# VHH binders against L-malyl-CoA/beta-methylmalyl-CoA lyase (citE1), part 1

No score or structure here was measured in a lab: all are predicted.

Target 1, 346 residues: L-malyl-CoA/beta-methylmalyl-CoA lyase (citE1), of Haloarcula marismortui (q5v463)
Amino acid sequence: MTRLCRTFQTAPAAIPNDNSAKFLVSGLTSKGFQAPDWLVPDIEDGTAPSMKDEAVDNIIEHIPDHADDFAGDILPRVEWAYDDANARERGIEQVTRLAEAVGEELDGFVFPKVGRLDDVRDAAGVIADAERDAGLPEGTLEMAIILETAPGRSDLREICQYATDSRLSGLVFGPVDYTAELGGRTLDGERPRWDGLLEALSNETSAADIVAIGGPFDQLFHERAGVTYYNAEGYADQVAYEATIGIDGSWSLHPKQTEQANRIHMPTVEEMERDLHKIESFNEAKREGTGAVVVDGQMVDEATYKNFANTVKTVRAIDETHPAQTEAYYDDDLLARARDVELIFG
Unless a header shows other numbers, all headers, positions and changes below count from the first letter of the chain; antibody chains aren't numbered by Kabat.
F is the ipSAE of ESMFold2-Fast. E and O are both the ipSAE of ESMFold2, at different seeds. Each is the mean of both directions, binder to target and target to binder. V2 is 0.75 times the mean of E and O plus 0.25 times the DockQ between their complexes.
[cut] marks letters that were taken out.
Atom coordinates printed by the task and the answers are left out, and those that the model quotes come from them; centres of patches stay.

## First folded at step 1 (VHH)

Design p10
Fold by ESMFold2, look of step 2:
Structure p10 (fold): chain B 346 residues (1-346), chain A 125 residues (1-125)
Amino acid sequence: as target 1 above (346 residues)
Amino acid sequence: QVQLVESGGGMVQPGGSLRLSCAASGFTFSSYEMSWVRRAPGKGPEWVSTISSSGGYTSYADSVKGRFTISRDNAKNTLYLQMNSLKPEDTALYYCARGFKTYYSGMLRYGMDVWGQGTQVTVSS
């Protein structure tokens, strides 16, 4: 079972504009398929150094007005770096201020540039201290980290093992900083995809039953003959690849990317119809007392049944959080079957 | 469904005028900057004009400045292009396009993400 995070959408919490909170508010008021599962108000790289205090102020000002109507989770990205004590001190202040002012409306925090396990424990301690100081129940605020340093990659297994019994609920890949730290090269505008890392990330997070999220896709545009246009196919290809290797969610830099990733990470109509049919057929065979449980020429045992059940559980999780999305995506009778079918196993 | 539908094209003699319209549906029209882009036969797309979401700011390619006027009616979800003093080189398929903006790496980036099917403008005698 995994937490729902098809989309990890960062939104700058302040920009140099007379409405500095424009993109933050756009994220908080998102509707339909543009509503991310995780909205990440970005104090870190998405906000200019001179505007980080304003970014915190914007989050404090706007979250209470919108959080009750926002269906997903809200996890600000604060400043942090394993090798920069000043960045860590600013991050501690940001977590402390946000937990005190709007901690009841937030779901957690995202910590970038983490180092080895001890650095991850230190970041978790910052959240724990902020919870106590704000009077929040222990464990109210979750933690996600961005895996983008050599020390972090080196301790990936240990970090995921720590996550099994902690507030750490998600790991996000940061390819830009990771490439830079390893001394990798970006040639012809193409960054390494780091497929080996992504596969290890999928494995270790699955072992810990936490969320794995792919890195951003910042080739947002094509340019041809002086016209700049959105690169829909490029993003879709990256999201599809991430889904193929078992990455649970995708990083989004804009509501258009969020809409694409939300759809790609949903079970397809064909997958739903197939898996519901197998569940329904198995349930009827079991009720009739037959000893043979073969559906469409395939033996259905408890393990294969649980795979079909996972499809239904995923749709139910999306439906609970975003019923407008499931109602738009699936026709009425298919969705009703998904909502109503008895899951005998798992 | 997000849609842009152009109309108002046709054949016109040099020096004539046409007014193009673009009907928008499926999104909050008043929240988006809008553009006209044209494509002459055998050539790539060429930007023509852009108008801000409120209609307060407009910009034009040098080749059309002074002759074309972009406008919008947010109550009717419609974008317009008034084309005067038309020349043979204005012959093209004209598209309306929806603006797409994001802030990343300390910069505001702009592009276009939704296009209409286009309306043909032919300037010939």
Scores: ipSAE 0.014, ipTM 0.497, lowest interface PAE 6.6, mean pLDDT 88
Fold by ESMFold2 at other seeds, look of step 2:
Structure p10 (fold): chain B 346 residues (1-346), chain A 125 residues (1-125)
Amino acid sequence: as target 1 above (346 residues)
Amino acid sequence: QVQLVESGGGMVQPGGSLRLSCAASGFTFSSYEMSWVRRAPGKGPEWVSTISSSGGYTSYADSVKGRFTISRDNAKNTLYLQMNSLKPEDTALYYCARGFKTYYSGMLRYGMDVWGQGTQVTVSS
């Protein structure tokens, strides 16, 4: 069962504004389908270089006021770069300071621009040291990384193997920095989608039972005749593709993107009806003494049953964290069946 | 639920006046920039006017400057458009739209995320 992360929403932790914490607080107070599974207060690229100390201050100030009411996970993105010792030093200070001040309210950290496996191990060590210094139990703070460097891509398999027995719980694709590092080009205003990388990411993270998250979609708006309006269809297309190839979640730059990705990454009503029917039919047949049954021309045995059970487990995980979302998405009867059905083979 | 409801449209002769209203609900109206956008028959949307969240700054398309006045009453959660000296070219479906700002890659981005159903304005002799 993969950790729940349909949405990875970055929010700048400081901006040049009378209320520099505006987007951070907006994320912390999000409601309904605009509530991300992971909120990522962004100290790194989302916050101007001159404001990074203020970004840390904002996180320390605002997270205690909101964390108890925020249903999802909170993982700040700190500074880091495999090839920049100053960035790593600032990241170490940020992790240390945040773990000390608000580590009990945080779920972990996101490290950008990681290099090969040894760099990932170093980042994990920074979290481990900060936990000990803050008096937090071992493993309290998890780690996600952004795969956006050539060395990181080169070690993808090794990094995922490391994740199977460590605090590393998610890998996120960063297409802008990745394209730049490879010397790639943006033609007609379009950067490569890097489908081969996304497929490898899905494969290796699935083998390690950790979360894979697609990269941001920054074409937020259409412009026409002086009118700028939200590009819903472009984001939906990217998220649907990511879901199709087994990417667990999508990067969101805005609450409207979060709402779309949350919905697209849920089991559909049709999938739920189908899988519940097969589970219920199997359970009834099992009570009557058989371990397999044919339903709608398909044999359902213990192995295939577990696939259908995963659909129900996914909905239950979403329901536990965000009951308002499942109650809005599924009708009452369908949701009650998902909540109540016995999973005799998990 | 976030909602914008326009009213006050109708038929007028050239040179006439109308006052449009937009009732907002389901969000903190005073925190948002608001706009009027229109769509003439067979044409795409055209921006008309924008007002800041406090009401202190307004802007207008060249085609309506001096004839249209945007205003807001934050205590009543209502946006207004006073339209004077109307021309046949002003015939359109007029929408109220909520603006918003996002921040990505060191840049503020601007757009409109919520629209009303529109109110029809017809200027004919």
Scores: ipSAE 0.065, ipTM 0.561, lowest interface PAE 5.5, mean pLDDT 89

## First folded at step 5 (VHH)

Design c1 (from a12 with T102V)
Fold by ESMFold2, look of step 6:
Structure c1 (fold): chain B 346 residues (1-346), chain A 125 residues (1-125)
Amino acid sequence: as target 1 above (346 residues)
Amino acid sequence: QVQLVESGGGMVQPGGSLRLSCAASGFTFSSYEMSWVRRAPGKGPEWVSTISSSGGSTSYADSVKGRFTISRDNAKNTLYLQMNSLKPEDTALYYCARGFEVYYRGTLRYGMDVWGQGTQVTVSS
């Protein structure tokens, strides 16, 4: 039901380099735990203004060579801003070009800097028009938005309600632009975490059964004793926090972050053992005609069963998309039980 | 298991030469930028040189330019540092490090995520 997105990896679609598609191709050819659930070729903030056309050209050139082998979804981030008609016009052109040239290979688009619900509807209309003009079936291309403006935050509930019967399948938090728009302060290099927003995001997206994705972690490195080294712990802490409050996925700026987030967002071996045992015990009790079973001091009924079933459904979704990851993470017997158990509810 | 193993260090007279090697395993070596970093006695680490994943681009600290040459053999998963015209101040433990590049909001950032155990270079009369 719920779309799989442990990781939302942006990759600049063009950089000022002889190999301008370097990071795009790296994402498209990623392996193992470095393979994101969503790869986001980035025309917007990840690509310099002078290189936007080259970014689109790179996506058109490279997607056909790699899309069949890429297990996850591919959703370019286009230009957009609720308060900038020129940005919206450039985004419309980008969606139109990409849908025409490689729409069969794409899964959707990401729109940044959306405003209130009507702006979100306008963005969805851009995709609908591009699908029609490219001869693609309606609904082929999904939409995610970045919640990073005051008007967008103000309409969060309405936007999620709209998502229930539309192409909108995910909301992503953008803390940098959000903090700037609200006039927020960064003391000692630390931006506000915006816990209230993240909790509201988790709540409203859950009500609409769509994906919530946390914002980027751009404190990428420590510097100590004259060298710069990767801040693995800082990213892991943010991802763990996001998982704790029910955020479905994490923004990644690099395959190393993707690997960390993919692993943290997987159900643990302990969670799997626990939840499988409870499902299996309930299934036996139902076959025997009893409606009440207590497993390890907890009563399991239909309502609690659905909670345990969500763990199995999550692992199955990861397994279907990335079997190499589940086979590496879980032992053979545990994975076989997750694949085979009957889910009579949920 | 990601591993970087340095070798080729030793004692040499001022003006002499050494070539360091770094054997890489457990990852796709040809996909990563690589660096040499050194630590002199009683001092913090000092960046020495970096080479792109293809080997087409190199950079050097000012203190070693013209004397040191970084290179790589992607078929052998090996990084090299040729050190010529060695000076006493080059005495240090030399580390191989794997690069981590991110281009974000118009800025290319570089750092290191994996390190070797180092190989000692001593330059003395």
Scores: ipSAE 0.534, ipTM 0.736, lowest interface PAE 1.5, mean pLDDT 90
Fold by ESMFold2 at other seeds, look of step 5:
Structure c1 (fold): chain B 346 residues (1-346), chain A 125 residues (1-125)
Amino acid sequence: as target 1 above (346 residues)
Amino acid sequence: QVQLVESGGGMVQPGGSLRLSCAASGFTFSSYEMSWVRRAPGKGPEWVSTISSSGGSTSYADSVKGRFTISRDNAKNTLYLQMNSLKPEDTALYYCARGFEVYYRGTLRYGMDVWGQGTQVTVSS
């Protein structure tokens, strides 16, 4: 299975506040369903231009205090842009400093605004150089990129093919910058959803066995009579849509969104009970030595069994990283069965 | 599971005082920004006051500035609203609400996601 990433949660690494690291620390100390699979300390768009150095300092200061207790992966988003040499220079410095100071605690980096394949190779080279300079084993630090430029979209297939034997493990959609670069407008206040891009993203990342992650949902609130209410339904609808078209994970701007996305990307209790029953019945029939295996009136072959097994593998991956989530979501007996059942075909 | 329970409402005469309390349970209280919201008879909800998670920053609606004081005790998981110089127009059902902040693309945004049942405040002669 490709790396677990139901949730890609960005957290500003510095904000203009007496406690400039408050959102970073909130992410690092997250519990239960608010704990993301990928935490992304954000030096780029989440941090003001005047505070980029403080953002790096905050990551260096706070990661060692919390990394051993944080169950997910930690991948800072650095500055980068295929068409801005100054942004690239700042990103190189950020990767170098972070790898040197806390590289043993990090899982990789996220690069925004990448261009064509050669630019993606350049970004991977920055990580490779930083690994070498920091004395880290080759391949220690993974890479995710944000697909949000016209050149990047144009090379999507080639970029995904490159990922099959490289450190590139995930592609993330960035709709705000993508719309702006194409010269698009938000007529009537509505930005296009770019469904064609999302389908292509799902297709090409699946072919390369890497993760696809949807873009942020920034319509965070409704307002009524001067009171602002969280827009839970809007985010849930986007995450459900992403799941139906094969996008592996969802971008989260806050632990509340992370909680929703984590739950939506889990197999339901009904799916789990159904698929475990099929696996258990097949295993029992095989042990009894019958020539044909029929479960609930349906013949079960290796291919249909693998579909049931995928549900269990997904739950096991979540359980390994976040046992508190699976223990809260499934009853004890169901979870024990998922943990213990033998998967004859995988 | 997550629960906010208001108390301390009642009837007072104009110029009087009340202190409202909100007991929080089922979440890490000290991690959340908290607000008071009120609903007068026949009207929609009206924001009253907000306090940051640490208690270091407070804000108030113009209609209550100088008369109301929001505070919190993170050790006791309790939010307070001290209401002085009460007027008949302060008559309302007062709710405690849990919120959170999002800093996104240079903008600090705020919203509310959990509410209490409310406590009635009535100011009349």
Scores: ipSAE 0.519, ipTM 0.725, lowest interface PAE 1.6, mean pLDDT 90

Design c2 (from a08 with Y104W)
Fold by ESMFold2 at other seeds, look of step 5:
Structure c2 (fold): chain B 346 residues (1-346), chain A 125 residues (1-125)
Amino acid sequence: as target 1 above (346 residues)
Amino acid sequence: QVQLVESGGGMVQPGGSLRLSCAASGFTFSSYEMSWVRRAPGKGPEWVSTISSSGGSTSYADSVKGRFTISRDNAKNTLYLQMNSLKPEDTALYYCARGFTVYWSGTLRYGMDVWGQGTQVTVSS
């Protein structure tokens, strides 16, 4: 319940450039609100087929130089596909190489294109074997999957139930591959939003107490009057929508998107002031021997207290990982209250 | 506050030269690609030139290739445009712009997110 992932930022682990690791290193050295909760060095679709080996080499070379200074989690996306034995073989080698070389610095792996539950179990087994071979304690490396296939969607509930007692800690929606597999249509450049899937994803991951992440937003730029410019409002609208239906975090393709999503997924100043006031009032009443008090026309009891406590726990989790972000976002007085208030019922 | 301030514009005869400057503040200049864009009277914006964050890669519109040179001094947070062999059709308001590149779907894509106020260049007999 304290698993933090407002942002899932993919960064190509190799590109055609004199500095092929340019975007990987940019992600590893990110600061302030551009620092993602999860950085995803991308060997899969973010890296050209001819550069997959170089992508792995770049991760091995650069992670040790930066991991101590990077506050978030680092989970490479490896190759995988439920229906492609060659992709699975390459993914197994990638996990094995990365766990051996830099497994102490990584937090886990992201598997794309998973199939039914048995395929998810197979992916988890690949991590378990790699941990053993690298001499890492069992459970050191977590797993996230991308829900982007018809079989995966069909087993969503079973996969989330499996997650409650396994290394699987997050599910990410992949709309591009999902739409293609179902034979979905794009009209006027707009892909289906798949509201039903997103709602089911939010529901089933919440039932399993794991993280749900929305899919990428790739309409990155407008072109108008001969000039291209960043589509900030389009991304903000998608992130806000994801938040309204209970998706925990958002996919980011660039630090500018990460900054927007990090802010949108934080409790607002208004929410914090409201919930802190109610917690403080209840704590005063508890010291005086009552179990409930009316605050602003509402009863504050143990059950409602826990709702307010979740807001403070979220801010504390962000503050512990990214104090520069909370210090920039909240007034000093408000943040001090959030840090200091006693959470009697937690 | 992110700011871009252009200078160095003026009037010049055809065949002449000008050097434009753009002073940047409020962000890590060396982390961003930078561009020049111009707007001639009665016309829409026209991209002129872009330079990578390190200064190692440059690109130019066909209309200015061989005559204009973009450069940057990351120690001074300054972008430059050296304009030689100026023509009347180069007359425009010249803007400095901050942008960035995203690698997605096998392609580097560039876009702008901050503009300066512009500096006027007039090429006339």
Scores: ipSAE 0.538, ipTM 0.750, lowest interface PAE 1.7, mean pLDDT 90
Fold by ESMFold2, look of step 6:
Structure c2 (fold): chain B 346 residues (1-346), chain A 125 residues (1-125)
Amino acid sequence: as target 1 above (346 residues)
Amino acid sequence: QVQLVESGGGMVQPGGSLRLSCAASGFTFSSYEMSWVRRAPGKGPEWVSTISSSGGSTSYADSVKGRFTISRDNAKNTLYLQMNSLKPEDTALYYCARGFTVYWSGTLRYGMDVWGQGTQVTVSS
């Protein structure tokens, strides 16, 4: 079953002000629809070079205070780059320190700027070594990577195949670094969407049964007549597009974006009613010895049943982690049906 | 449910004073910067004033500087705007707005995400 990640929220682990952990703590204490499925304390691009040690210290200090109340997963983004040995050395130290100090509270790590498959294997080895050195059970810490380099894109299929029997559980698109590495341009004020990459990402991660996560949306605000206000519609449009093409989750820069993405990645009430009705009708037909039935003009057979089952599985995964969200979003009767219906085929 | 409810508007003559209030609920008020924005008849929104989460820093549009004072009471979850020496051009629907910041690419970016329903201020003789 696909790991739940509607939202991948990076939070700078240190910023230059008196409360350097402000955004880290805000993420760790988020509630309701502002709680991300994956919180990513960001040591890498979200933290200034002079503050990397403070970022690690902040994670060590604050994770234990909040982990019991945080429903999602916590995966720090460490330094790494396939073509920069110094970045890799700093990343190794960061993984080692974090695994030793708070490895029982973490769920894994995010590695940026990975190269070809061998570089991904090297990153996974860093986690394995850190687990052993910290006395953690093998497999305690998962891995996600950011697909943002030309070599990484070239090995996308191989990397996803490697994930099938490894700690690699998710791939995240990094459009800014990817565009820069390819020598791409923003013309007429529009950043490329990279539709071909997103299609390939959705395809190859689905084949490997791991999560695909879209890139950040940093056109955060409109300005009109001297007033700067949140660009809610722009982010919603990107998240909806990602969901439409089979990307499992969206990158969030703030709990406000997380709330939007969490909601957009939930099946609507109409979708849930539709798909539950089709599943229930099929289950009745199966008990009566027939293999297919027409419901609302659509034939439901084993092959199409799996589409409807995915809706229910998604809701169940959200419900297990965030029951307050599903209870607020769906009425009691609909949610009870989703919880209880038998899924004959997956 | 995040809510901002403005009150205190009304009709006044030029040179008069009014005090607007904004009652906040559904969020941790003391964690957010707050703003007043106004919309004059037939015009787009115009920023009026902003106050930091602690209340220690304030800023004002040039058109109101010296006449308007923004303040907040974090214990009561309430934002205020004291408006003195009112002019006909201050006639507008006044909104309370919640702001937030995002740290990205080495900078803090600020914008408003929640608005009240507004309270009408009319300055005429």
Scores: ipSAE 0.547, ipTM 0.747, lowest interface PAE 1.6, mean pLDDT 90

## First folded at step 6 (VHH; from c1 with E101T)

Design g2
Fold by ESMFold2, look of step 7:
Structure g2 (fold): chain B 346 residues (1-346), chain A 125 residues (1-125)
Amino acid sequence: as target 1 above (346 residues)
Amino acid sequence: QVQLVESGGGMVQPGGSLRLSCAASGFTFSSYEMSWVRRAPGKGPEWVSTISSSGGSTSYADSVKGRFTISRDNAKNTLYLQMNSLKPEDTALYYCARGFTVYYRGTLRYGMDVWGQGTQVTVSS
């Protein structure tokens, strides 16, 4: 069960190109801040209908070559839909093939277009059957789902309750299909943000101690005077908003988006220095027999200490998975302090 | 620190040839698609040509197809534009641009994020 997911990067597993695995391999070989916490080889919407079998073949071919060097988690997105038996049949075959061929290298699967709780249970059963048939231990493969249907939204609480004792480890928002199912419209070039859904998602996943991931940002480029320009600011704004309402991670369509989201979801150098200083000062004062100390005009006691400890815990989680990122982002002394400081509360 | 520096512009007669170069630095050149864009006097920018990161795929605007050839040397971090059969309407400031492609929901989109200063090409009698 992976808790760290600043970035959920979908990578088409096949595209119409002489090198059909181009984006899959690019994702698998990402380095530095372009390396996502979760790489999602995408058989579903990222791959053309005529190329689904080639997408599976590409994953089987390329995952073994790269999985040992990839620091994050790898969870293919398979076909599925609560209201389409043919899509579910194709998804079952995809999970079965992938678990058999590369299940030891994968961390789980992503199921799109889930319905009510029973449909989520059915998807989990597909993984369980595939584990058994592949000879993998029960629970080897985790599950994430995309919340993008009206029935799924209606059962959000029940689905998250199910997650507390199951392989379901993350919920991802899909705004395009959600808007379409509700009959929503795009006005002034903007899709609804669905703030109410995002707040509910943050709440219910937090109650279940699983990850919440925002939807894709597909306004990728501005078009002006006949030329297209990358829309870096638009993506950064969405990621920042998601972070402020407690969404754990952001959907990325490309390594440039992954780099932005990875950085935005990291504690800043200023935040890290501030919170480490407060923790270190409190620990020293505790050795002197007091339970509280004033640091830079703020009282630090047990209740407020836990807030500052969360900063260090976040950095430690990133450091464990991606030490190259933390080593590039923080100076050696600051990072050593984060690694070593005693967290006496939290 | 990312830099694109164009060179090779100048004055030529109609029907002549010219080769532009663009020296790239501050990024992994071989990981990016590259483009030429031009801006004629009194007009907005016009896309001219794009080449894939490996150099294996090229595309051209209709106005230059068959006359211009884009190429790259990834070992030298250099982009080229060979321009033949030049016409007065090719007169423009030519820019080197860095870009990339995203495939999403069946659509392949290309866009640019870094530009050079440009090199002037003037075709006149």
Scores: ipSAE 0.558, ipTM 0.754, lowest interface PAE 1.4, mean pLDDT 90
Fold by ESMFold2 at other seeds, look of step 7:
Structure g2 (fold): chain B 346 residues (1-346), chain A 125 residues (1-125)
Amino acid sequence: as target 1 above (346 residues)
Amino acid sequence: QVQLVESGGGMVQPGGSLRLSCAASGFTFSSYEMSWVRRAPGKGPEWVSTISSSGGSTSYADSVKGRFTISRDNAKNTLYLQMNSLKPEDTALYYCARGFTVYYRGTLRYGMDVWGQGTQVTVSS
């Protein structure tokens, strides 16, 4: 697949602090494994209602200083709600202002609380209008949406089908608002994980070849005897589960979570060694006129080759965007093989 | 590898002073909030003090306010704790800890994710 998004990091665009842009700038200047594939300057739930205008101002002020050095994609989350016309009006204004002021440096927008397909089409139209008004080439700005409403869930398949021929490139799960809309309960302080939704999301986005991203993990800390500890294992467990069921990326609330998710979503050294060996063996057999090879007790044919090729394509995509990460994570020999191997299929 | 190494502990008489240091490596020190935490004999851990990434904001446990001063030198990747007017109840193993803050849905949360091995402070006789 061609769209890299191991990490979807929201960063509040304004906070009640002497430096209201603190987390936005931290995201824009992130380095190494703390650099997300998608940075999401957050005007919506990450910014207090009274600070929305300041959040937009902060994005306009700080994006030009940092965007050229930021390797990933930058997609602000604007206000939107399928059932709230005032929220949609504010979102339209935010998209319009941001496209005009910094649209050349943005990669797209994230729309929360979308409804059925028609609402998603309306959101895409807002971006199209903003591109035209800002003098940007058609298709410059992509769209991701947050699937967090009952109507959105009901139209999941239709929305994904629409994505195959549109600017919609990713769907993100929002468990807090989803649970609230369904009338769900936070029993014992814990929200449901919504495994059925996550599995459907993985299925339908895979069918459309677009990105699926899991919801935030907000059980950030444990407390013990008055001292608060980071819950690293809890986040790692959620990210690993998401990867296991085919979710492409994970929501991150902080560079520390981004670092964990970036690493977990990378092929392991063992996976790379295994899959490269199988590809190399198949390529040699094909040059010798054999279409299939048994390697380590497994038949390698054209169908299974594509699975191994996906591993290499993933590493190449990361390497093109973040060569410092791949060079730190893989041995020089292994990385050179991944860069050089011929992918005959896939 | 992220590493925090404390030093400067020792034995001191009541009313005395000590200056603890914490050398940080393996991460961008100036990007992180830093804390001191202590563990007295037979007690659980107790937060002592926290300093912002720039050094511009500090906070202290009530038990040490006015006596302890946290500071940092971002050019040297070093955290400090100046401890004055020491009391027997300040006897503890003192840990340097790296902070982790998140602003989410209107709440700023702080927690610690990396710890040093600690340096012993003993206030006696």
Scores: ipSAE 0.561, ipTM 0.768, lowest interface PAE 1.5, mean pLDDT 90

